# VHH binders against Glutaminase (glsA), part 1

No score or structure here was measured in a lab: all are predicted.

Target 1, 327 residues: Glutaminase (glsA), of Synechocystis sp. (p73903)
Amino acid sequence: MGIGVNSDPKVVHHQSIPKPNAMAIANYRAITTKQWQTWVEAARLQALNGKLPQYIPQLSLVDPGNFALDIGDQNGIIYEAGDTDLTFSLMSVVKPFLWLYILHHRGWQWAEQKVGDRPSHLPFNSVEQLEQDGGYPRNTMVNSGAICLAGHIPGATIEQRCENFLTWLNHTAQCQLWLDQELLASVHSLPNPRNLAIAHLLAAKGYVEDATLALETYNQLCCLSGCLKDLFKLGLMLQCPQPPLQPDTTARVKATMAKAGLYEMSEAFFRRTGFICKSGVSGLILACLPAPSPTIFACYSPPLNEEGNPVAPLALLEFLAEFTSRN
Unless a header shows other numbers, all headers, positions and changes below count from the first letter of the chain; Kabat numbers aren't used for antibody chains.
F, E and O are the ipSAE of ESMFold2-Fast, ESMFold2 and OpenDDE, as the mean of both directions, binder to target and target to binder. V2 is 0.75 times the mean of E and O plus 0.25 times the DockQ between their complexes.
[cut] marks letters that were taken out.
The coordinates of atoms that the task and the answers printed are left out; those that the model quotes come from them. Centres of patches stay.

## First folded at step 1 (VHH)

Design e01 (framework vhh_8emy_2; at its last look DockQ between E and O 0.01; V2 from the best seeds 0.00; counts 0 for: pae E 19.0 > 2, placed apart)
Fold by ESMFold2, look of step 2:
Structure e01 (fold): chain B 327 residues (1-327), chain A 121 residues (1-121)
Amino acid sequence: as target 1 above (327 residues)
Amino acid sequence: QVQLQESGGGLVQPGSSLRLSCAASGFTFSSYWMHWVRQAPGKGPEWVSSISSGGGSTNYATSVKGRFSISRDNPSKTLYLQMNSLRPEDSAVYYCARGDYSRGYLEYDYRGQGTQVTVSS
């Protein structure tokens, strides 16, 4: 039954978690069901103070009470809550995986000529930051970097570029993501002058060949959708990469997420907690948690705080950070 | 073992319709984009159509757009091509293909014997 290292097998059997004394400080499996329930209830109460994004019509109409949580590792789910059948778009959560795609297929030496790996001093969608930097995007977690990378996905048409990325991602992470055509129509229904200006500046400075192609490819990637199981598998791929995906490639992606994955709070949060996160305006946080068994946190709750991060998922991460600091 | 088996071809008059089927086995069908490729005598392979893993996104060569419709049924692991308003230039052997991205770009992995479509008056 054993399939060789280079074949496309499913993992046949998972072993139990390590012994408590060896991993007592970071053993998420030791958290009781009652503690999880208490934290989830508290986090969902905090989300009542959040707001849905108003600038994307289809996202502004979702049920703000939607909630789904998976936390686990390669050995399975540790805790699950909410309605895990809910579907959502990735939005900005796609950016780490676009970065992973480019690094895997083009390599670091090529990639650093197109996009930086430094924090931005201005907002994630700033045209001014890109102008100040001569068209060279600060990093791949801001819109300028992601639009630039989208412009370098191979393909003769926008649709083939999206096919190339989507099929690679679904195969590599064993997901079933799809392009949400209704959401894409909603994205097209309103002008996005900041992203349009970014795409034109990138083209004018030679960082992409075709501004329209880059921008529309990026728009489609943001409308890739799935369920919580898909989000968890994306996290598992980052934490537990398998060939042909190299560990140093996923390590570079995680380093960028630590610097820029939660907007302005990214570096401070990472330095305090060790949690490597990416948020998305549909209500997602995907996080890589340090532990002897590398752990994935995947959570969906639509209401956002003033900075654009989902309220309930962030509250849960704060509870986890406090728990691990005391144990 | 990946297996693809095409069927549904035949000899038809111009303006007719045909529906091609492709039975897939030996891989997780619902995880892959699927494609139709055709080859006419004296020509190289020509891409015809593609469909996303979930069926929500489709794409067509300009020569068939508006006349052909690709679809899939993931539970039965079957890919389809509905061909309407057939023309003599559509005559070819039609293959279904799995997308192969192992080299970092899309290649068409077609393995069946194909199904012959002949359009003549």
Scores: ipSAE 0.000, ipTM 0.126, lowest interface PAE 19.0, mean pLDDT 84
Fold by OpenDDE, look of step 2:
Structure e01 (fold): chain B 327 residues (1-327), chain A 121 residues (1-121)
Amino acid sequence: as target 1 above (327 residues)
Amino acid sequence: QVQLQESGGGLVQPGSSLRLSCAASGFTFSSYWMHWVRQAPGKGPEWVSSISSGGGSTNYATSVKGRFSISRDNPSKTLYLQMNSLRPEDSAVYYCARGDYSRGYLEYDYRGQGTQVTVSS
């Protein structure tokens, strides 16, 4: 029965996460420390071929050698490497949690009126795609979707909206995230005409009330910052939701991540490796292995490949996938 | 027995393109990082490009970045190197190699016999 790709861009179909090709469940706890170290070193070497982003000044100034890794599950950390005290901004990694916030507070029926759940074949900041779709964002992981949802966070001011989201997220995930004002200033220093166009198109089509409020709220959310432990906890929240967060809500978020979390390579990567991921331009990858092994992979390494994904974290995930395929 | 066999080399003019192939057998090709390395006369081996087991990660030496493209077809157990905008300094024997990261840095446990690439006007 051919999964009929519903051609209607306004119809959100919740699809279960497809089964990866590599269904073998590897026992990551059986991996030796030496093996972990070998992979980490190899991945970090590969990162030498990556580049820092240039379009956000603050992100271009970080040490490309920065590295932090946590791998674990509901029982705790399996392996840790690097400097876990390093701080970073979430950037696009905030998008799954914005999606989670909206689903939790407003429900999917409301959300489907505002944003779709289809993969993108154009860049995450594509205005063209949004135009083609009549102003209806393709999914929540592209900028149009995130900006749209950001415009619907409750609050009288942009700051209050960000605070409302931040407070909820910190409480729910038990994180200690904060708004990096310096980074926000850096984001403001270089206008983003694409995001501006996206926001205005959303407003023009009635998907947000105020383009400026939506975009600025999104900018602030992107500038939420923390450390590796925060990122891990965010992953834990997705993999092991606790009341009042419903499992179906996190499942929807993870499904979207599988489709769009690594941009255009998301589905192929998931199929190949079994990991659902969300990457960010700051050098983050949050990856989850679906049940029965709710593994959380949290990694920070700033150098990006041409697609905009962190090089070292991707390499590590590939090593894990390879390991699984051999064992 | 692990076997790697390179092909596609030849004599070409500067600015031209070549596509190298490497046929793999005797092991689970899709489970290994694969690499291209080259060796010019009088020089040591030089890493050119790497690709992850599933093809999701690729890396290139600075000298070839933007000109060369590595890919693989796991079902046919074939590794490829598309070489564009070739330069005389690209002249070398090109080897397909299976990767080994067991020591924390890239080594090659198997390689082919190589294929000669000569770029000359």
Scores: ipSAE 0.000, ipTM 0.235, lowest interface PAE 12.6, mean pLDDT 91
Fold by ESMFold2-Fast, scan of step 1:
Structure e01 (fold): chain B 327 residues (1-327), chain A 121 residues (1-121)
Amino acid sequence: as target 1 above (327 residues)
Amino acid sequence: QVQLQESGGGLVQPGSSLRLSCAASGFTFSSYWMHWVRQAPGKGPEWVSSISSGGGSTNYATSVKGRFSISRDNPSKTLYLQMNSLRPEDSAVYYCARGDYSRGYLEYDYRGQGTQVTVSS
């Protein structure tokens, strides 16, 4: 739930999982096809006001009208819309699974020496926050935490580290993710001085051994790509873990997502809706929804709002939150 | 109104040093990362260096690392680039830029008019 910390005076000894101010539980299977279609149409219209990311050239070239949605549980798909064969990169959606990998292989007592579990009130790429914290990342959903953890994936090369992570994730989730080499080249084509500064600060303070190795491994993980079915299976792994994954481990990952998965809006959104989310700048939201049967929401729509959250997936989650508050 | 004004460019010989300055106004300078970007004739813009809002973190392009030093004076709202051991390949118009850091990547929302640096024998 919470996380213990080392003896650094900037680090908190214990944190609890935020609880929603109102519990919203609904039977999503009772929602009519007409209601789903109305919400999808409204969300897709709202996406016309969004913008594609211009700072990653390959992501700027996608069709802004692209859309795919799955909502379902362990009993199967409840509703599906759009083009489910579209492929996309995980980007920041990889971060919960990097956290899961490290917790599964190293345990939380080791992990807490490298990364905290505190909410951040500054942007997810804030170098200033990491400077204030003496190089100790606030949580695993901010870039500093993910870069730090990527630096601790075993492997002699960046490519072996990425392959070790990818092989484990594909096997554990039963999905077919792959490394998008063209997207990786696109990421390398533009400077990212914030992530470079983060990696150097982590190395200078001893949280990673090699800044370049940590950052480049992280870049490859963000470029892991798949389709809607893969994203849904990743969500199913979080909600319905199978041995050897421990339910406590997935619960810790979801706790961090509740605090930090939608950037600055994360804790307030979770407190209001009970929805546990992670967004990625390629246009993804993956969410764990409270229901009589634990529900997965997986949605792709490239246009983003000013905060960097996908417009149409977020609009759909707002429609669902309103529906659950009535039921 | 955001304004960035570069100065300090000129014609120098290879191996020389030059210091560029950028005077900022119209925004809270101490709250923003600042950058130097250069553009040589017939080429696209090339990122040179960045500095965090408080000056605690600096980054450099591989081509200039060890030769250039970025710094800032927040009270005077001024950004600097100290260029040492200049090479002909450093010849370019140098722009001061304010970076808008959203979504994990650098986006320039404002830049100055530039200052010409020419390194020639």
Scores: ipSAE 0.011, ipTM 0.506, lowest interface PAE 9.6, mean pLDDT 86
ESMFold2 (binder alone), look of step 2: mean pLDDT 84; pTM 0.860

Design e02 (framework vhh_8emy_2)
Fold by ESMFold2-Fast, scan of step 1:
Structure e02 (fold): chain B 327 residues (1-327), chain A 122 residues (1-122)
Amino acid sequence: as target 1 above (327 residues)
Amino acid sequence: QVQLQESGGGLVQPGSSLRLSCAASGFTFSDYAMHWVRQAPGKGPEWVSSINSGGGSTNYATSVKGRFSISRDNPSKTLYLQMNSLRPEDSAVYYCAKDWGYSPLTYEFDYRGQGTQVTVSS
């Protein structure tokens, strides 16, 4: 009583990761090569209406026709298309793995003191949202959450922090990511007053010790780069974790991806498709798909839509969602 | 597999107290927030209370605030609900639920046990 508008829930519902009874399950191996080729061609044509990001100069110069796709499971690749030798930066696709790193090394009791797991009502780079929340980041998939977590990677220097994260990630996923120094220089070449304001607010409110250390570590992590095989292996690590990495830990990461992995469309897309996704501004979508076997979707196509999600990868996920609901 | 086993329910008169327990297994209990949810006959699930992973922060539905107290013992992997000043409208099956971090407005809690029946006679 006393408050006219409030969000005190009297009925609370939530589901775990999609179950066969709650979600349509598809055998992706039943999809014909001709059907895949038709979908890839249609998705690539849709991408012609997308735009390259202009706020990172090196990303504005890539060939907008670049494309690479892997879909597969622990038994191998189901379908592969495009130029699989293309390299790209993870950008925001690093955020789930930074979250995984912190949960694995620090645990949830520590992590919940630094970052929430609720969806943001404002854009992923919003200073206003962080101010409203008193410096406590909404979730790990928004910039404030990722910058906060980057500030807590162990290491005396930015370089040691990045190296500790990179070494762990490469070892755990069995991939070969590297720090793209030219891209990092490109990121530094233009001012980013929003991320600077976020880092300073986190430090002012006590969520990180050093704003510059947190922000610069985050910048280096976003510039970690690889090829399609690396991206697929990162997805396999989320879907099929091996000890000492715990299934409950990867499940928490996937829960946050379902809420916030595709910016404003995240929850609606997850509820409709059951697909757990994370996009990156370089043109990536990494997705965990419901199937009899844990299935990974890894796709690269640089042109973005108005929300900042890659056009061709998103179109392919829509084709797969239709297939899943019909079969 | 996540397993949650609720106990401590029963038939009581209005104004009585009960303490419910939930024994958890199959996950690192100390890493997760926990919830109590109840369901009365013919109605949907109603959230009752939540406790964070460390036990230092608790929340309650307005209908039970001041009467119920949630607590946990991480070493024994047990969640508790102390229910005081019970009312006929508290009659329901009570379920222990693990927090996966999904939006509570769009998802059903993952009930793992059979629940424990609480009946408050009128």
Scores: ipSAE 0.000, ipTM 0.167, lowest interface PAE 16.4, mean pLDDT 82

Design e03 (framework vhh_8emy_2)
Fold by ESMFold2-Fast, scan of step 1:
Structure e03 (fold): chain B 327 residues (1-327), chain A 120 residues (1-120)
Amino acid sequence: as target 1 above (327 residues)
Amino acid sequence: QVQLQESGGGLVQPGSSLRLSCAASGFTFSNYAMHWVRQAPGKGPEWVSSISGSGGYTNYATSVKGRFSISRDNPSKTLYLQMNSLRPEDSAVYYCATGPYWSERGLDYRGQGTQVTVSS
């Protein structure tokens, strides 16, 4: 007696649908080309104050002036700018689609036995948070949740698991993602003790059967690469799902993104803007925007801010939030 | 196992130059970006400079830009920091660092550090 207030980490949690403090339903098709050009120029200038992720060699070698933007809906592109044929690794942007894959194939009732839906109190790669939670991952947007889910992709080998995921994702989104083998080889050359500790703890507590299989599958998924058109189509799949993919399934993925998609700023940004986002360290933001027609924002710009979020894509989302608050 | 060993620090006068070295082992050095981070007494760590695995791309903190040069010798697995026009505010322990490949938070590995003191 005298036990502190702690949620039981093994209690199944119902998904809470986040409520934004401000939500404007905007017509993005009313924005002029001149207004878009002004915002893009300002955002690209702000990106010059950002930094490339120096701890990943291929990401440190990209031109910091690289930029690509698509905003659109199921009726087509509203605005496009930059170099749309630039290729990039998804990195953490893969996490929503891994969550979608598991929910689609296994269902929510099974999935909630393996991963929670709560925000983390510690960084996304925290072993300490997973230890405090008895090996039960806090949510799917932190490394522990994604590694756990990667452990449950069907396949006899790491390569078959990655191929099964990639084939499903390419078919469902109608995109052409590919595994960057050079990036993966770079990954295998350096030990990652935090993710290794996470994988071992998940296995020790029974959340995955094989720590190495789970971790190495996750590594391959982070190295999946594509171009802006692919990223836009991934967003279209989340906003405008087609049978057999169910709207309730994509809604659950978007709810987790609202809570945890932009690191520490996720919930505050969502509550202020209504925008549902996921960032990746390669310079990506994929966002689901509220509108009469569900809208997709897909943007690539390598320089990151101190929180690890891409500077230019975030600046563009701030311009859009200001527009929606005035209209 | 990742090991990093810094050397080349010392006590120097303002306006002097020093070259720091970092010997790396336990990983494929040429595939990874390397960093210099410093920490002065009573202050948090400050990022100083980074270099890509190939050496083709470098970045510098505003406070050292134009005075410091980062370089690497991949065959010898050694990172360097050439420090010119040293100022009292450059006094700190200097750490060589590299992070896990998919860590979006930064630097999980650093060496024991090398002390640089700039005073008259």
Scores: ipSAE 0.000, ipTM 0.197, lowest interface PAE 14.2, mean pLDDT 83

Design e04 (framework vhh_8emy_2)
Fold by ESMFold2-Fast, scan of step 1:
Structure e04 (fold): chain B 327 residues (1-327), chain A 120 residues (1-120)
Amino acid sequence: as target 1 above (327 residues)
Amino acid sequence: QVQLQESGGGLVQPGSSLRLSCAASGFTFSSYGMHWVRQAPGKGPEWVSSISYSGGSTNYATSVKGRFSISRDNPSKTLYLQMNSLRPEDSAVYYCAADTKYFGSYWDPRGQGTQVTVSS
C-alpha cells in the first residue's frame, strides 16, 4: 500500500532471496566412502517411517525400498549409491524448469505480471489463497503458479505444448525425459477439485486464456519421467547454465526455490544450510549445494514425511548440513 | 460405507503356500489401486505389495519379491495375494487397503485382517 513498501506478491525480485545464516563451504570429495555408506544406510532406515502418496495411485505402487543418489559437480560424480537405472516422475520437480522455460522465452518482466515470488502459508493447492490474492498466484512453486505458467506454453493442443516444453528441456539439459502415459491416466483416476477450481479462477481473472488447456498441460508436465542421470543433468543446468541460457535466468529460478522449494520448510532450511532444494511427491529431491565448485544433489526415495518431502533424501541433506557446519 | 474383508490365512509350515483374498464393497473398486500390508506382533505396519486400478502394474517389498504375487479381479471386486515359499518372518496379520484421497491414507481403509502363521 505505501510508497517503498514491497509487500505486493506481484513483484518478483531475486535480490529478496534469503541469505544462509552461516556460509557452509564444503569439500564433498573429502568425505570417505565409509561415511557416505553409513549416512545412506541411516537415511534408508529412516524412510521406513515414511508413507507413499495416497492421491496418485501409481505412485503408491512403487517399492518403498527404492533408492538412488548422485552427488557431483561439473567435473563429474563425487558419490553414487543405489539403483541408478530406476525411473521416476518429476512431479513438482518440473516447476523450477517450467519457470526457467517461461523466463527464457518471455522474460522476467512479462512473467512477474503472471506470478509472484512470495511464500504461501496455506497448502500448495489452496484456492482460498488465490482468491485472497485476486487470482494472482503467490509463487511458481505452488500449483496456482505452475498451472498459470503452463497456460502460457505455446502450442495449439495440450500435447503440442507438452512436446514443445519437453523438447526444449531435453535439448537444453542434454537429458532424455519422456511423458509417462500410464502415470497421466493414474493422475486422472482421482478427482482434483481444488486444481480445477484454481484453473477456473485463473481464467476468470484473466491470468490464463483457457482453464482446461492450462490445467491439462500442467498435468502432463508433472508426469514427465526419467532416471537419476537426467535429474542430475537438470541440476547441472541450474548450477552451470550453458548458452543460450543466461546465468541471471537460472539465478532467478534458484531464488524462488530457496523460498518455496520444500513446501513450508523451504526458507528456514535455506537460511540454516544454504541448500537450494526442490522436492516432488514421487520421492525426489534435487538440490543446489554451496561449495567451491557448484554441487548438485539428486536423490530418489519414494517414502514421504507428513509435509510431503522425501524422508531419506532429506535425512541425507541434514547429515551433509551437520558435516559442513563442523568443517 | 467402504468395507474390506480379508480371508485365506492359516497355520502352515515353512516353504508352504497360501492365497489371501480381500472382498471389497462400498466404492468403485476398479478405479483405485490396492495394497497388502502386514503387522507382526509388537511391530508397526509393513507395506507388502501394491497393484494398479487396471492390474497392469504391480510392486513388491524387497523382502517378498519373487515369492509373492498380487492380482485382482475387478468384476468380482476381489484382491488376491499368492504367497509362495513362506518363511517364519512372514508371520503377521495381513490387511488389504485402498489407495484413495477420500480415505486420507494408503493404510486406510483396511479390513479386520487375516492371520498368517508360519511355524513348525
Scores: ipSAE 0.000, ipTM 0.127, lowest interface PAE 15.5, mean pLDDT 83

Design e05 (framework vhh_8emy_2)
Fold by ESMFold2-Fast, scan of step 1:
Structure e05 (fold): chain B 327 residues (1-327), chain A 121 residues (1-121)
Amino acid sequence: as target 1 above (327 residues)
Amino acid sequence: QVQLQESGGGLVQPGSSLRLSCAASGFTFDDYAMHWVRQAPGKGPEWVSSISWSGGSTNYATSVKGRFSISRDNPSKTLYLQMNSLRPEDSAVYYCARGLYRTSPYGMDVRGQGTQVTVSS
């Protein structure tokens, strides 16, 4: 089954990350509080150009001025700003952890039969891409890949599947995520014909056994919610995995995030900054930053840009990339 | 509800070693960075050492670096400070402190009652 077998040179995936000299020696702890405050103020002002998502009613009603930021490593928080007690749903930020769950429990040999690892050239919810690919999801960060993987979480019911995943994630990351029942009701209040078509196509082509179980499990996982501390701990799990979770498994998840974590801008952003990111439509960016000490960026700000990425978190990453490339 | 209980202090000669322990209860111990802080009579508190939630990273005050080692056992919910080559200047009440997960290693919200270390002839 491949357990304990040295197959692919997994070190090559880690070594494929571009390392500009200035970025490679970056020390985020040396950045002054005044510099962080200046960037946070500028980023929050840029968020005024953003829009709240309208297709999920509960998310359309949040305060667009909400903001929370943690940057840190395994030694603790380097910088913190905003209202760190705010709660939010993971939405698409759950996808890397669903991928991690499946890789950890089933292994890559099994997983590659159900989902690919190629960039998508069409939007994250494209039925057309899945049709062109014969029902085989392009990657785990698009909706088709995540719905497919959600269909393979063990459990007799949707609720048991969600609970099995949630229990594993909370235990492994040492966080306290919970299912937001009001948000789940909000998701169910409007039809989602694209995700429904995706689930049925996956079932018709044999990638999942039950379209409804796959889709509804996925919906519950997207509604898992927490606070900034929880998001930061999820980042620590990716950057500093502890046994039995293996570094090769988290490296594969991060490689997929680099290709597809910020929708259409993922590859270009990664190539330019070296930052490995995943966004969610609730206003989240979780990022793994290159540094001598593995660094986590966790940020919440609801307004989104035209690509669907949060404006203020993305602006902060742009300021940080520019600073570290020049210093 | 949240409690930290230090032990292992005492009177020792210069050059001696001591191992301090801190037993934690009433919270999820492995969610928090933990710290050792000391306070000598008539002085303010001085940070001594910090350890991350996982034990993967440690930090030390310049005054103790190379002599003290911080460690933790998450299953037993216990924090340790191994103190070697003790000096009279190390004499203080040593406090175990819980870090705020969302703050720097110097941010603390709960402290124990302390354990006295006296280094003299």
Scores: ipSAE 0.000, ipTM 0.097, lowest interface PAE 21.8, mean pLDDT 84

Design e06 (framework vhh_8emy_2)
Fold by ESMFold2-Fast, scan of step 1:
Structure e06 (fold): chain B 327 residues (1-327), chain A 121 residues (1-121)
Amino acid sequence: as target 1 above (327 residues)
Amino acid sequence: QVQLQESGGGLVQPGSSLRLSCAASGFTFSEYAMHWVRQAPGKGPEWVSSISGSGDSTNYATSVKGRFSISRDNPSKTLYLQMNSLRPEDSAVYYCAREKFYGSGWYSDYRGQGTQVTVSS
């Protein structure tokens, strides 16, 4: 056998978002406070089977009992639980907004030259997948895609690139995210040879001009931090974009999230539930829920499962999907 | 002062049922979530099931869901695990464990000495 190629990276496939197997139109406001409390208790207990990430020291030291939940729409919060004053880093939850930034400023035709929209069959930090694809990232939700896009944020320095992105995001979402310098130092304290290899491969194949600028900009974006209200507002921006954001741009971002937002489980979960999600290793899930009123689920709980998805937020989404499909 | 005492284990054939019990003392039982954890020979501990202090919420590992049922009796300070359709892979020492539900997260504060379950012919 020769070298296997899983897809031609130069072929643009105009594939629609996977359709859910069940069309869930849900009235989340019909769910009782007692039912929400029962699910929150159950989800937090299930987190006993989770673990904190050990590869980022600051994230390994958080209280695993931390919890915060908002579910709501443009008309307000439907249900809220936990400690809404907790702060957390976006980590991989920044990736949909980096994609949104690039699509908004550069357009889809330019963006497709730098990154694909295909699911990955290997882990989110796979160098082997990028090698098989000739340096062309599979999608924007894997590290290679996000590092590639971070390399194309305008700015003369890493700091200026991060500031340009952060200023745009805070203004557009009407939130107050900030760069956690202590977390950034923590990220730099341990080597990440996979992300380094990814950045160098992208540069060697011509997808970014400067491996160091791309990687370090990406690291800063992952360390952008906020509270539950900020996360909820980011969700509102995806579900209910306001000018100058275009609905077709946010729809494309959500399409990629449906394919790749929860790592290997993304497409199967979306097909079963209709929920469009993105997780982050700090303990976040941000989800866009099907409903007559576009609904946002924003949840923080640090313990992760073996795939790297937060246990309690995912359990809550499972309870919610089962309840709405039966009622 | 805190004590957890498991009982009800034994040697059974595949397809059999067992009910495990855990008697708790030295703390206000209803204020704590409780769980069952098992450890097979040569393996690390595996979470099996949890129940909230009130008993209103229960959770199960995928490997046991539909076969095992957790319950508690707060007046008698006893935790139960009803195990049905037992399989050889369920063979393990089963531990009762106390968890503080808020502030300390999912940390296990205390575990009992365990009860051996062996599923074999």
Scores: ipSAE 0.000, ipTM 0.111, lowest interface PAE 19.9, mean pLDDT 83

